# VH-VL binders against Cytochrome b561, DM13 and DOMON domain-containing protein At5g54830: the designs that were tried, part 2

Target 1, 109 residues: Cytochrome b561, DM13 and DOMON domain-containing protein At5g54830, of Arabidopsis thaliana (Mouse-ear cress) (q9ffu6r31to139)
Amino acid sequence: SSLIGHESEFKMLQHQLRGVFTVVDDCSFRVSRFDMLSGSEVHWWGAMSSDFDNMTNDGFVISDQKLNQTFKNSSFIVRLLGNVTWDKLGVVSVWDLPTASDFGHVLLS
Below, E stands for the ipSAE of ESMFold2; O stands for the ipSAE of OpenDDE; V2 stands for 0.75 times the mean of E and O plus 0.25 times the DockQ between their complexes.

## First folded at step 1 (VH-VL)

Design C08 (framework fv_ciduvectamig_arm2; at its last look DockQ between E and O 0.06; V2 from the best seeds 0.00; counts 0 for: pae E 15.5 > 2, placed apart)
Fold by ESMFold2, look of step 2:
Structure C08 (fold): chain C 109 residues (1-109), chain A 121 residues (1-121), chain B 110 residues (1-110)
Amino acid sequence: as target 1 above (109 residues)
Amino acid sequence: QVQLQQSGPRLVRPSQTLSLTCAISGDSVSSNSAAWSWIRQSPSRGLEWLGRTYYRSKWYNDYAVSVKSRITVNPDTSRNQFTLQLNSVTPEDTALYYCARGRLYWGFDYWGQGTLVTVSS
Amino acid sequence: QSALTQPASVSGSPGQSITISCTGTSSDVGGYNYVSWYQQHPDKAPKVLLYEVSNRPSGVSSRFSGSKSGNTASLTISGLQAEDQADYHCSSYTSSSTLVFGGGTKLTVL
């Protein structure tokens, strides 16, 4: 994918979300210097665009990694679910599912 | 399906450079889903990950702190292999050395046969 | 880099379940889902049993299962068999983009 090596900082919206997002390969990304205050049921979330209706109606979970904790200056690799590819993603968000809340995101396009 | 075949000397003198080669079949050293590691094992230290090389639009390396000043791991795409170079060896570097395919979630699913390297006069 | 702590040895009788622990910190086992487990028989290379804490590669027996709580990951072997007698190693990705192994656990089947 032409996205491999893409690097950007999370846009912080809620819960003190900060960090650097890097596409590592066709099936994973790295998160560095990650900060986040805990939420209710928090997921790595994907969508084609960051508008609210697209995120809520056409968004989907992109990884099984647990985000139901507080993170401080954390660095880790996140593996995409087997049916998820970078061409399906314009946005990667940290998403609290019960409240339909975007804690913050990166734009891939 | 993937096979890793190791080669290199088994006896190295102190202060010399330890060099090992890992030949890959059934996969590519430039695979965007793999990282290629060297791991060693000794009775006193157990398993130790030493370092890796991997390709993600360009070549990257990560090295363990304990050996970072002495280690180089290099890919060779033309021969589909990768190498270990460990400089300035001492008897403490005596170990059974493995090459392994690691995925980014760190399942080492294929291992070479192992090479016992002795560092002594 | 911090080493992961495993018990030096564990034993069990055929048919029983046993658990091997692997304790790290929030910068490795506690903070990430990238814990792996390996089985190693004498004079053989390690073989991966589990990756990503609890995922089993094709061909690995369902008797092997994994979990974690806090900074401790666990390998559970149910229905213990004589062939399970081996060394067991854990590993984890770290916040510095490196990997660490546990000290290893010798499992004896009585």
Scores: ipSAE 0.007, ipTM 0.571, lowest interface PAE 15.5, mean pLDDT 87
Fold by OpenDDE, look of step 2:
Structure C08 (fold): chain C 109 residues (1-109), chain A 121 residues (1-121), chain B 110 residues (1-110)
Amino acid sequence: as target 1 above (109 residues)
Amino acid sequence: QVQLQQSGPRLVRPSQTLSLTCAISGDSVSSNSAAWSWIRQSPSRGLEWLGRTYYRSKWYNDYAVSVKSRITVNPDTSRNQFTLQLNSVTPEDTALYYCARGRLYWGFDYWGQGTLVTVSS
Amino acid sequence: QSALTQPASVSGSPGQSITISCTGTSSDVGGYNYVSWYQQHPDKAPKVLLYEVSNRPSGVSSRFSGSKSGNTASLTISGLQAEDQADYHCSSYTSSSTLVFGGGTKLTVL
């Protein structure tokens, strides 16, 4: 993927989410300096666009890692689910499923 | 296009159960982009959020701490409505009760007409 | 959960700009950007003016704007008009996954 090596900061929206997003390879990305106040059921979320309707109706979980805790300056690798590829993603979001809330996201142009 | 229509008794005796219904049109009670709340208003307590119900592959409920032990908010998918049940009421529960739709990240964009419920013997 | 703190009343003349504050704690206003503002005329249900601190729903005048600093959110009404005379309420998400309202502010247009 042409996205390999791509690095950007999360756009902060809610729960004081901040951090750096880096595409590592075709099936994983790194997050660093990751901060987040805990939510309800928080997932790595993917969609083609960041608008609310697309995020809620067409978005999907992109990793089996759950983010159901508070994070402080954390760093880790996230592996995409087997059926998820970068070409299917325009947005990677930290998404709280029950509240349908975008804590923060990166845009993958 | 969204409309909320409230119904239920306006007079409840102390220790009884307050019950209200909110009928939804123009949206679904099981919408994955909405949450359905009950809010009350009184001169002494102002606006007070009581609780909500919403569907996200399964049903969820959140309740205010002040009424958590007495409140139930239930959806009715067959009638596209949701209800409020508040047990063991006292005169302090006298208020104007609203149902509302949450869709603006905990903001309420549509409200019912309000129902004044008086708790009195 | 205790109500958020608002001034009981504010007043202004037509054309002026006024600000209404909404003060909470780090567990609500200060911790999250889920602050909403509502306008309520007599015998009417509240109408949402702002959500997520500063976002206006469609149909809401640009005269209404919002901001937040620390544990205090603010609603600013510019170009005050007679029709703005109403009660104004703030709300915020809390760390307990609940919602809390402010005490409300009565705005009088002189």
Scores: ipSAE 0.582, ipTM 0.890, lowest interface PAE 1.0, mean pLDDT 94
Fold by ESMFold2-Fast, scan of step 1:
Structure C08 (fold): chain C 109 residues (1-109), chain A 121 residues (1-121), chain B 110 residues (1-110)
Amino acid sequence: as target 1 above (109 residues)
Amino acid sequence: QVQLQQSGPRLVRPSQTLSLTCAISGDSVSSNSAAWSWIRQSPSRGLEWLGRTYYRSKWYNDYAVSVKSRITVNPDTSRNQFTLQLNSVTPEDTALYYCARGRLYWGFDYWGQGTLVTVSS
Amino acid sequence: QSALTQPASVSGSPGQSITISCTGTSSDVGGYNYVSWYQQHPDKAPKVLLYEVSNRPSGVSSRFSGSKSGNTASLTISGLQAEDQADYHCSSYTSSSTLVFGGGTKLTVL
């Protein structure tokens, strides 16, 4: 993927979300300096665009990791689900699923 | 405006299944910014959240631990409604049952009229 | 599973302020800013007064305010009026992605 090595900061919308997003390989990304206040049921969420309609109608879970805690300056690698590829993603969001809330996201150009 | 209208039997025998329906007008059961809950109220337990259904690219359900083995909350997009099924009821399930809409931030902004269900022989 | 703790009753006179507490644990009230408050008049469904601890829906009087410290959320009603006489319920999200309610508080306006 041409996105390998891509690095950007999360746009904070709510829940004090901060962090740096890095595409590591075709199956994983790294999150570093990650801050987040707890939400209801928070997931790594992907869609083609960050507008609300795309996120809610066409978005999907991209990783098995649930973000069900407060994070402070954390760093870790996130593995994509086997059916997820970078060419199908325009945005990666920290998404509270029951409330349909975008805590923040990175755009993949 | 959004309205939630409840229907279903008001008397259920012990060991049977309690079944209630919540008809929605003014919104869609498939609304991507809503979640649809059942909540009951009794003198002994107060308000008690039972479960919810919601659509986010696919259907999801969440249930309270206390009822998880006996409960199903199902959407019906063709009739714009959702239902509660509670199996193996006991007199302890006697309560006023509400359906409610949850929005962003988990406030319940619209409630049904309530249905008093008595579990008795 | 864990119900939140509220006082069974509180009372005040017109014009006074009263506060109702809602105490949970670090796995609900203390862990999340998803605390809501509801007002319920006799024979009526509950109505949302506050969400996300302190946010008021459109149409809710500024006399109603909310706060949270540690594992305890509080609803304060200032300038008490006769129509405030009702039951008040708190709710919170939990670490299990479920919702729990408090036992309810009956407010009497003397």
Scores: ipSAE 0.177, ipTM 0.778, lowest interface PAE 4.5, mean pLDDT 89
ESMFold2 (binder alone), look of step 2: mean pLDDT 92; pTM 0.944

Design C09 (framework fv_ciduvectamig_arm2)
Fold by ESMFold2-Fast, scan of step 1:
Structure C09 (fold): chain C 109 residues (1-109), chain A 123 residues (1-123), chain B 110 residues (1-110)
Amino acid sequence: as target 1 above (109 residues)
Amino acid sequence: QVQLQQSGPRLVRPSQTLSLTCAISGDSVSSNSAAWSWIRQSPSRGLEWLGRTYYRSKWYNDYAVSVKSRITVNPDTSRNQFTLQLNSVTPEDTALYYCARDEGYEYGYFDYWGQGTLVTVSS
Amino acid sequence: QSALTQPASVSGSPGQSITISCTGTSSDVGGYNYVSWYQQHPDKAPKVLLYEVSNRPSGVSSRFSGSKSGNTASLTISGLQAEDQADYHCSSYTSSSTLVFGGGTKLTVL
């Protein structure tokens, strides 16, 4: 993937989401300096387009790793689900599924 | 060079709706790097943040729990302003009302404030 | 009551240093580095002094500094001057995507 080495900061919208997003390889990304407050059922969520009005319908879970706690200045690797590839992602969101809320995102374009 | 100018009635009767407007110059109400808040100040409660509106691919609102059931903060992109509507007011809503711009990675701080409007809720 | 606890008043003499505390919980001050401090002179709107605990906006004197330990943030004013006499307010982001203020502290420069 041409995205390997891509690095950007999350655009914070709510729940004090902060962090640096880095594409590590074809199957994983790293988050560092990651801050987030607990939501209801928070997922790594992705979509092909950045049409945020349709993220609930057009988006999908991109990792089996759940964000089910508060994070403070954390660093860890997130592995993509086997059926998810970087060429299918234009945006990666920290998404609270029951409230249909985008806590913050990065654009991959 | 950002200026916020407030307008609206200074006297409201109990049970009525308090309505204030904040006109923005030097920035856009739909700027995706800012949020637009209402804050009030009273001797009994000090400073209270009431709510904000902001544009990030779509419009969002956040409201303080204490007023959530009776507050609306609305943007008006055509006039480059935003409004506060607070329903069913009581004398406890008597306060100096400010509009302000949120800056510093959006939720960081209030860098510009309106002049303030003293609103008295009395019969 | 205000969500964040500040002393009602503090005093000092010109040239001295004073510290104002702002105490919350792990859901606001303790959970985030998004504490701001505001200075308010009589009949004026508050003006930001510090944001994100310790950052100064352009034009704010280095005499104003901020820190945080656990659930308590602190504003320190060194080399007190007569014009520092004002009310000081802290604020913090919360886990509910809301903002809360402290009760305010009146600083008297003796």
Scores: ipSAE 0.007, ipTM 0.598, lowest interface PAE 12.2, mean pLDDT 85

Design C10 (framework fv_ciduvectamig_arm2; at its last look DockQ between E and O 0.05; V2 from the best seeds 0.00; counts 0 for: pae O 7.5 > 2, placed apart)
Fold by OpenDDE, look of step 2:
Structure C10 (fold): chain C 109 residues (1-109), chain A 124 residues (1-124), chain B 110 residues (1-110)
Amino acid sequence: as target 1 above (109 residues)
Amino acid sequence: QVQLQQSGPRLVRPSQTLSLTCAISGDSVSSNSAAWSWIRQSPSRGLEWLGRTYYRSKWYNDYAVSVKSRITVNPDTSRNQFTLQLNSVTPEDTALYYCARSHYGYSYYGMDVWGQGTLVTVSS
Amino acid sequence: QSALTQPASVSGSPGQSITISCTGTSSDVGGYNYVSWYQQHPDKAPKVLLYEVSNRPSGVSSRFSGSKSGNTASLTISGLQAEDQADYHCSSYTSSSTLVFGGGTKLTVL
């Protein structure tokens, strides 16, 4: 993927979300300096468009990792689900499912 | 050990700008574990959160909807302070104004440090 | 964005337990566990009593406890003492990344 090596900071929207997003390979990305106050049921969320309505209606979970805790300056690698590829993602979001809330996201396009 | 010291005019005329300063000691206005808020209190409206400024690799501001169009909260890293600017004031803006620190770590610890308060009266 | 709802006043006798409610919406109290309670004596700034619904900062008496159910948070003061006479305020984080306070409650110890 042409996104390999892509690095950007998360845009913070809620819960004091901070961090750096880095595409590692075709099926994983790294998160570093990651801060987040715990939410309800928080997941890595993907969509083709960064439009909130589209994120809500057409978005999907992109990892089996749950983010149901407080993070403080954490670093880790996130593996995409088998059916998720970078060409399907225009935005990666830290998404609270019950409230349909975007805590923060990175734009990939 | 962290202290907030407020300063500014106590009397403001209608339509003018209310300006207050909050000097920080024992902490940094650029702390990534704090947010710096302005709150006001009046008998009619109780405590009202107005807005805050905080640094998280860059500066952010959040404002209450009730004052969003008129308020500015600015940090001053050189003086380690932050300010409140409220434009186009009316008598309804008369209140006891507080600056406060919201402490963030592994948790949100609430507003754990407050300034001494500044009574600001809006009157002709 | 609207103030959280608290009773205007509550009263109790020494030794009794009283509870103060703080009702919001799913966008604040019901949406997050970031409810704080503050005690305010006359001519003093508010002092944080509880954070994140039920946690006590160091130095705060165990007589103060907190809970939340749905869109309502509650502060309970057990073993009421004369010194507890004060105003009590709740606050909550909101879905708009803002803070909101309750209307405040005046506690009178009879």
Scores: ipSAE 0.017, ipTM 0.683, lowest interface PAE 7.5, mean pLDDT 91
Fold by ESMFold2, look of step 2:
Structure C10 (fold): chain C 109 residues (1-109), chain A 124 residues (1-124), chain B 110 residues (1-110)
Amino acid sequence: as target 1 above (109 residues)
Amino acid sequence: QVQLQQSGPRLVRPSQTLSLTCAISGDSVSSNSAAWSWIRQSPSRGLEWLGRTYYRSKWYNDYAVSVKSRITVNPDTSRNQFTLQLNSVTPEDTALYYCARSHYGYSYYGMDVWGQGTLVTVSS
Amino acid sequence: QSALTQPASVSGSPGQSITISCTGTSSDVGGYNYVSWYQQHPDKAPKVLLYEVSNRPSGVSSRFSGSKSGNTASLTISGLQAEDQADYHCSSYTSSSTLVFGGGTKLTVL
């Protein structure tokens, strides 16, 4: 994918979300210096745009790796679910399902 | 495009409650991309952010430490407006009060739309 | 006693570039890229010039630019014009989910 090596910082909206997002390969990304206060049911979330209606109505879980804890200065690899490819994603968000809340996101363009 | 129109009394007595209203046109107070703030300005303190309300599937508030024991910012979705209530005012609360919008599609935490301002005097 | 420190005043001649600083802490300017700058003419509400340190909203001149290093954000005005004479304010998001303002800077165009 032409996105390999793409790097950007999360745009923080809630829950002290911070960190650097890097596309590693066709099926994974890295987060670095990741901070987040815990939420209710938090997922790695994908959508075509950061518009709220698109995020809510057309967004989807992109990894089964859990985010239901507090993170402080953490670095790790996140694996995409098998049917998720970078061409389906304009946005990667840290999303709390019960409150339909975007804790923060990166734009992939 | 988006406009904010303020209203409320300009003279308030010490120990009373200051109440101001900000009416919104061209946007919704319940927009999931916006936040609605009150700010005041005085010669001694300059601009001072007081608090905000915003909707992200439920209502949230954040308040400045200096006023959080006395302030309430409430949305009114039926009238498409939001209000400032500041209790137990003193002459130190005399200031020019503004309402403002932040929108994460256009300004994030920057306030890209401001009301006209309301000069409130607290005196006996 | 503002949370962010700005110089009280700056001045410059037409055509000159000037820079206004805004210094906070690691809990605001240093910790987040949510610094905004506002221009305020006499008897007018503030108008946002920059957000997220360096982004210009639609309709703001490219003569206004912003940067940040450590705990200090900077607004630079190039090609100074008489209409730039105004007060300039910075603000930042904080670790407490609040916003704070600087004390303001009066720019005089000579």
Scores: ipSAE 0.079, ipTM 0.754, lowest interface PAE 5.9, mean pLDDT 90
Fold by ESMFold2-Fast, scan of step 1:
Structure C10 (fold): chain C 109 residues (1-109), chain A 124 residues (1-124), chain B 110 residues (1-110)
Amino acid sequence: as target 1 above (109 residues)
Amino acid sequence: QVQLQQSGPRLVRPSQTLSLTCAISGDSVSSNSAAWSWIRQSPSRGLEWLGRTYYRSKWYNDYAVSVKSRITVNPDTSRNQFTLQLNSVTPEDTALYYCARSHYGYSYYGMDVWGQGTLVTVSS
Amino acid sequence: QSALTQPASVSGSPGQSITISCTGTSSDVGGYNYVSWYQQHPDKAPKVLLYEVSNRPSGVSSRFSGSKSGNTASLTISGLQAEDQADYHCSSYTSSSTLVFGGGTKLTVL
């Protein structure tokens, strides 16, 4: 993927979400300096664009990692689900599923 | 605008099932951005949230511990409504019952639209 | 009985400010930023005043503001007006994926 090595900071919308996003390879990304206040049922979420309608109607879970706690200055690798590829994603969001809430996101183009 | 219209029996006998319906206009019960709750109010307990249903790729339900063994909140997509069923009622279930919506972008777990309320009395 | 603790009553005079507290635990108010405040006039359904601690829905006066410190959320009403006389309720999301309410506070405006 042409995105390998891409690095950006999360746009913080709520829950004190902060962090640096880095595409590591075709099946994973790194998150560093990650801060987040706990939500309801928070997921790594992907969609083609960050507008609310696209996020809610065409968005989907991109990793089986649980974001079920508060994070402070954390760093870790997130592995994509086997059916997820970078060319199908315009945005990666920290998404609270029960409230349909975008805590913050990075744009991939 | 979004409106919620409640209906159902106002008098229920002890040990029977309390059933109320909330009809939705201006939004869809299967909206990915909404959740649909039942809340009751009584002098002794104040406001008490009972449960909710919501659609996020599949249907989810959450229920208050105090009623979890007796309660069902069910969506009906064909009629664009959702219902409350509360089994084995006692006089302590006498209350003003409300249905309500919470919506991303408007309230985030806050209830931005409420039904008119239905006073249900549990007595013989 | 109520999961969240509110004072039963608060009073103030027109033009003054009052604050209503809502105290829970680290599993509700302290753990999540999903605190809402409602205003209820007699014989009316509650109306949402604030959500996510401090956000106002469109049409709600800026005289209503919210904050949170630890396990306590607060609603402040500035420039009190006669129409503010009502019951005020707080609610919070919980770690059990449920919602809980406070006992309610009766505001009297002289």
Scores: ipSAE 0.013, ipTM 0.684, lowest interface PAE 8.5, mean pLDDT 88
ESMFold2 (binder alone), look of step 2: mean pLDDT 93; pTM 0.950

Design D01 (framework fv_daclizumab)
Fold by ESMFold2-Fast, scan of step 1:
Structure D01 (fold): chain C 109 residues (1-109), chain A 120 residues (1-120), chain B 106 residues (1-106)
Amino acid sequence: as target 1 above (109 residues)
Amino acid sequence: QVQLVQSGAEVKKPGSSVKVSCKASGYTFTSYYMHWVRQAPGQGLEWIGYINPSGGSTEYNQKFKDKATITADESTNTAYMELSSLRSEDTAVYYCARGYEFWSGYFDYWGQGTLVTVSS
Amino acid sequence: DIQMTQSPSTLSASVGDRVTITCSASSSISYMHWYQQKPGKAPKLLIYDASSLESGVPARFSGSGSGTEFTLTISSLQPDDFATYYCQQYNSYPYTFGQGTKVEVK
């Protein structure tokens, strides 16, 4: 993928979400300097479009890793689910599923 | 305190299988990934794969996809790795190790290792 | 796969020496870790994220580097430090280790 090596900062919307997003290979990305206050059931969420009116319907879980705690200046790798490829993703969100809330996101365009 | 205790050494014949266990204590088992790493005699470290005990998702080094099966039992805080179709080149010490997948992907605690010897 | 190459493979040193081990990645990586292994024992984490010292590890150990070139330094070698050292990348799967550097008595 042409996205390998892409790096951007999360846009913070809520829950003090901060960090740097890096695409490391076809199957994974890294987050670094990652801050987040805990939510209800927070997931790595993706969609083709940044149309936020339709993120609940158009979006999907992109990783089995749950963000089940408060994070402070953390760095870790996130593995994409086997059916997820970078060509399906225009946006990656830190998404609280029960509340349908975007804590913050990166755009992949 | 965090401890990872592995099952004892095994001597197996070529073509057989072996299942190694790794009992975790001193932390919330489902909050960390469990990795498996092997080391052949006199050789370096080779990563086999991991399991996320929360939900049971796994990832393997492609070299081991048809050799190793990693499982976890949340009720007993135990991770397992089964090796099938054993060959002499599978002779190695096998380690379980706790990974910080939510932080940095480093292995902060290791089991003591299990020697698997494959011989005729 | 990202290949990790350590240099030297073996070094002979005396107590009190400054020891430097290098690790080269085949592609640019953001973070890597260093482990120490003594004969018959499991590896022990020394340094994570290139330069962060693990709790309980003596201050004589330090790490530095970025991109493709990383170093582990032992400022004043102690008897307990004769061991094999491994670097590891976690930038991509599969996780890979260097071949190891054995620090032995001169």
Scores: ipSAE 0.000, ipTM 0.563, lowest interface PAE 14.2, mean pLDDT 86

Design D02 (framework fv_daclizumab)
Fold by ESMFold2-Fast, scan of step 1:
Structure D02 (fold): chain C 109 residues (1-109), chain A 121 residues (1-121), chain B 106 residues (1-106)
Amino acid sequence: as target 1 above (109 residues)
Amino acid sequence: QVQLVQSGAEVKKPGSSVKVSCKASGYTFTSYYMHWVRQAPGQGLEWIGYINPSGGSTEYNQKFKDKATITADESTNTAYMELSSLRSEDTAVYYCARDRYYYGTGSFDYWGQGTLVTVSS
Amino acid sequence: DIQMTQSPSTLSASVGDRVTITCSASSSISYMHWYQQKPGKAPKLLIYDASSLESGVPARFSGSGSGTEFTLTISSLQPDDFATYYCQQYNSYPYTFGQGTKVEVK
C-alpha cells in the first residue's frame, strides 16, 4: 500500500488525546507519544470517508484492541481486523462507543 | 494450552548460517506477534525482532537487521529465525516468545524453551 | 535507545526478607514489565504495565513507579524466589532490558 510510511498527528478533540500515527504495513499501524484519558468503552474506529456528521452510522471497529485505560507517552502497534484494508479508510478515530464521542482522529486522504 | 516448541541445539562454524524454528500450538497462530530474544552466556536479554504471522510484516532491532531474518509458515504454525555470517559472539540461547497482546506491546507471556547456538571452530 | 539500569546488580537475602529491586530508565516511559529467570529456564513474566500482576504469580510480588523510576518488591522472600530479575521497556524500538538483578542466598 502507498500509505505505508504515512505519518500524521492526531487532532485532539477531548480526553487529552495526543500522539503520532504511522502506517507500518498492510495490516497494522503504530501509535507513538500516545496520550489519552480513559473513557467509557474506547475503540479504534474507522470510516471510508471523513464525513464526521455520520461517524456513528458510517464508521466501524477497525481493531479488536480496546483502549481501556489511561495512556501516557505510550508506543505500540495496532493490528487491523482481517477485513479492514487501508484503501477503505479515510479517517481513523479514537472513538468512545457508548457516548458516540470522537476523542480525536487522523485523516488518511 | 499455549505451547512454543523450539528446534534443538546447533553447533556451527564461523561464516555459516543457522535456522531456528518455533512451533506454536494452543492458540490462533496468526493472531499474536512472535518475538525473538537472545541471551549470550552470562549476559542479559536482548530483543532481536518480531513477525506478525498475519501478512508476515517484521520489525528488527537495528543491531540485528543484517544478521537475522524472521519468517513464519501459517500452514505449520511455525516461526523461523535465520542467522547469517555467524561469528563467535553470536553464541547464545535464542528464544521465541509470544506477545501478550495481539497489538504488539513487547510483553512476552509465553516463551519457547530456548535453542542454544554455539559458534566455534 | 532507552537504557534500563537496575540496582543492585546482586542482592543477598534470607527467606522472609523484604526485597526491593529498582529499575531506572534513561528517559521517561509510561509502562514497563518485570521478568523472573531461573538458571537453565526461559524468563517468566511477573508484572506487566509497571504494576499489574500476571496470572498465577504469587501476591508477594508487586510493582510500582512511573516516569524514570520503577520498583519490584517481594514482600516476604521464599526459597522459590532466588533468581535473576529483569525489567523491560516497550515505549520505543528497540525494546530494551535492564542488565538483571541476581537475588541469591545470604
Scores: ipSAE 0.007, ipTM 0.589, lowest interface PAE 12.2, mean pLDDT 87

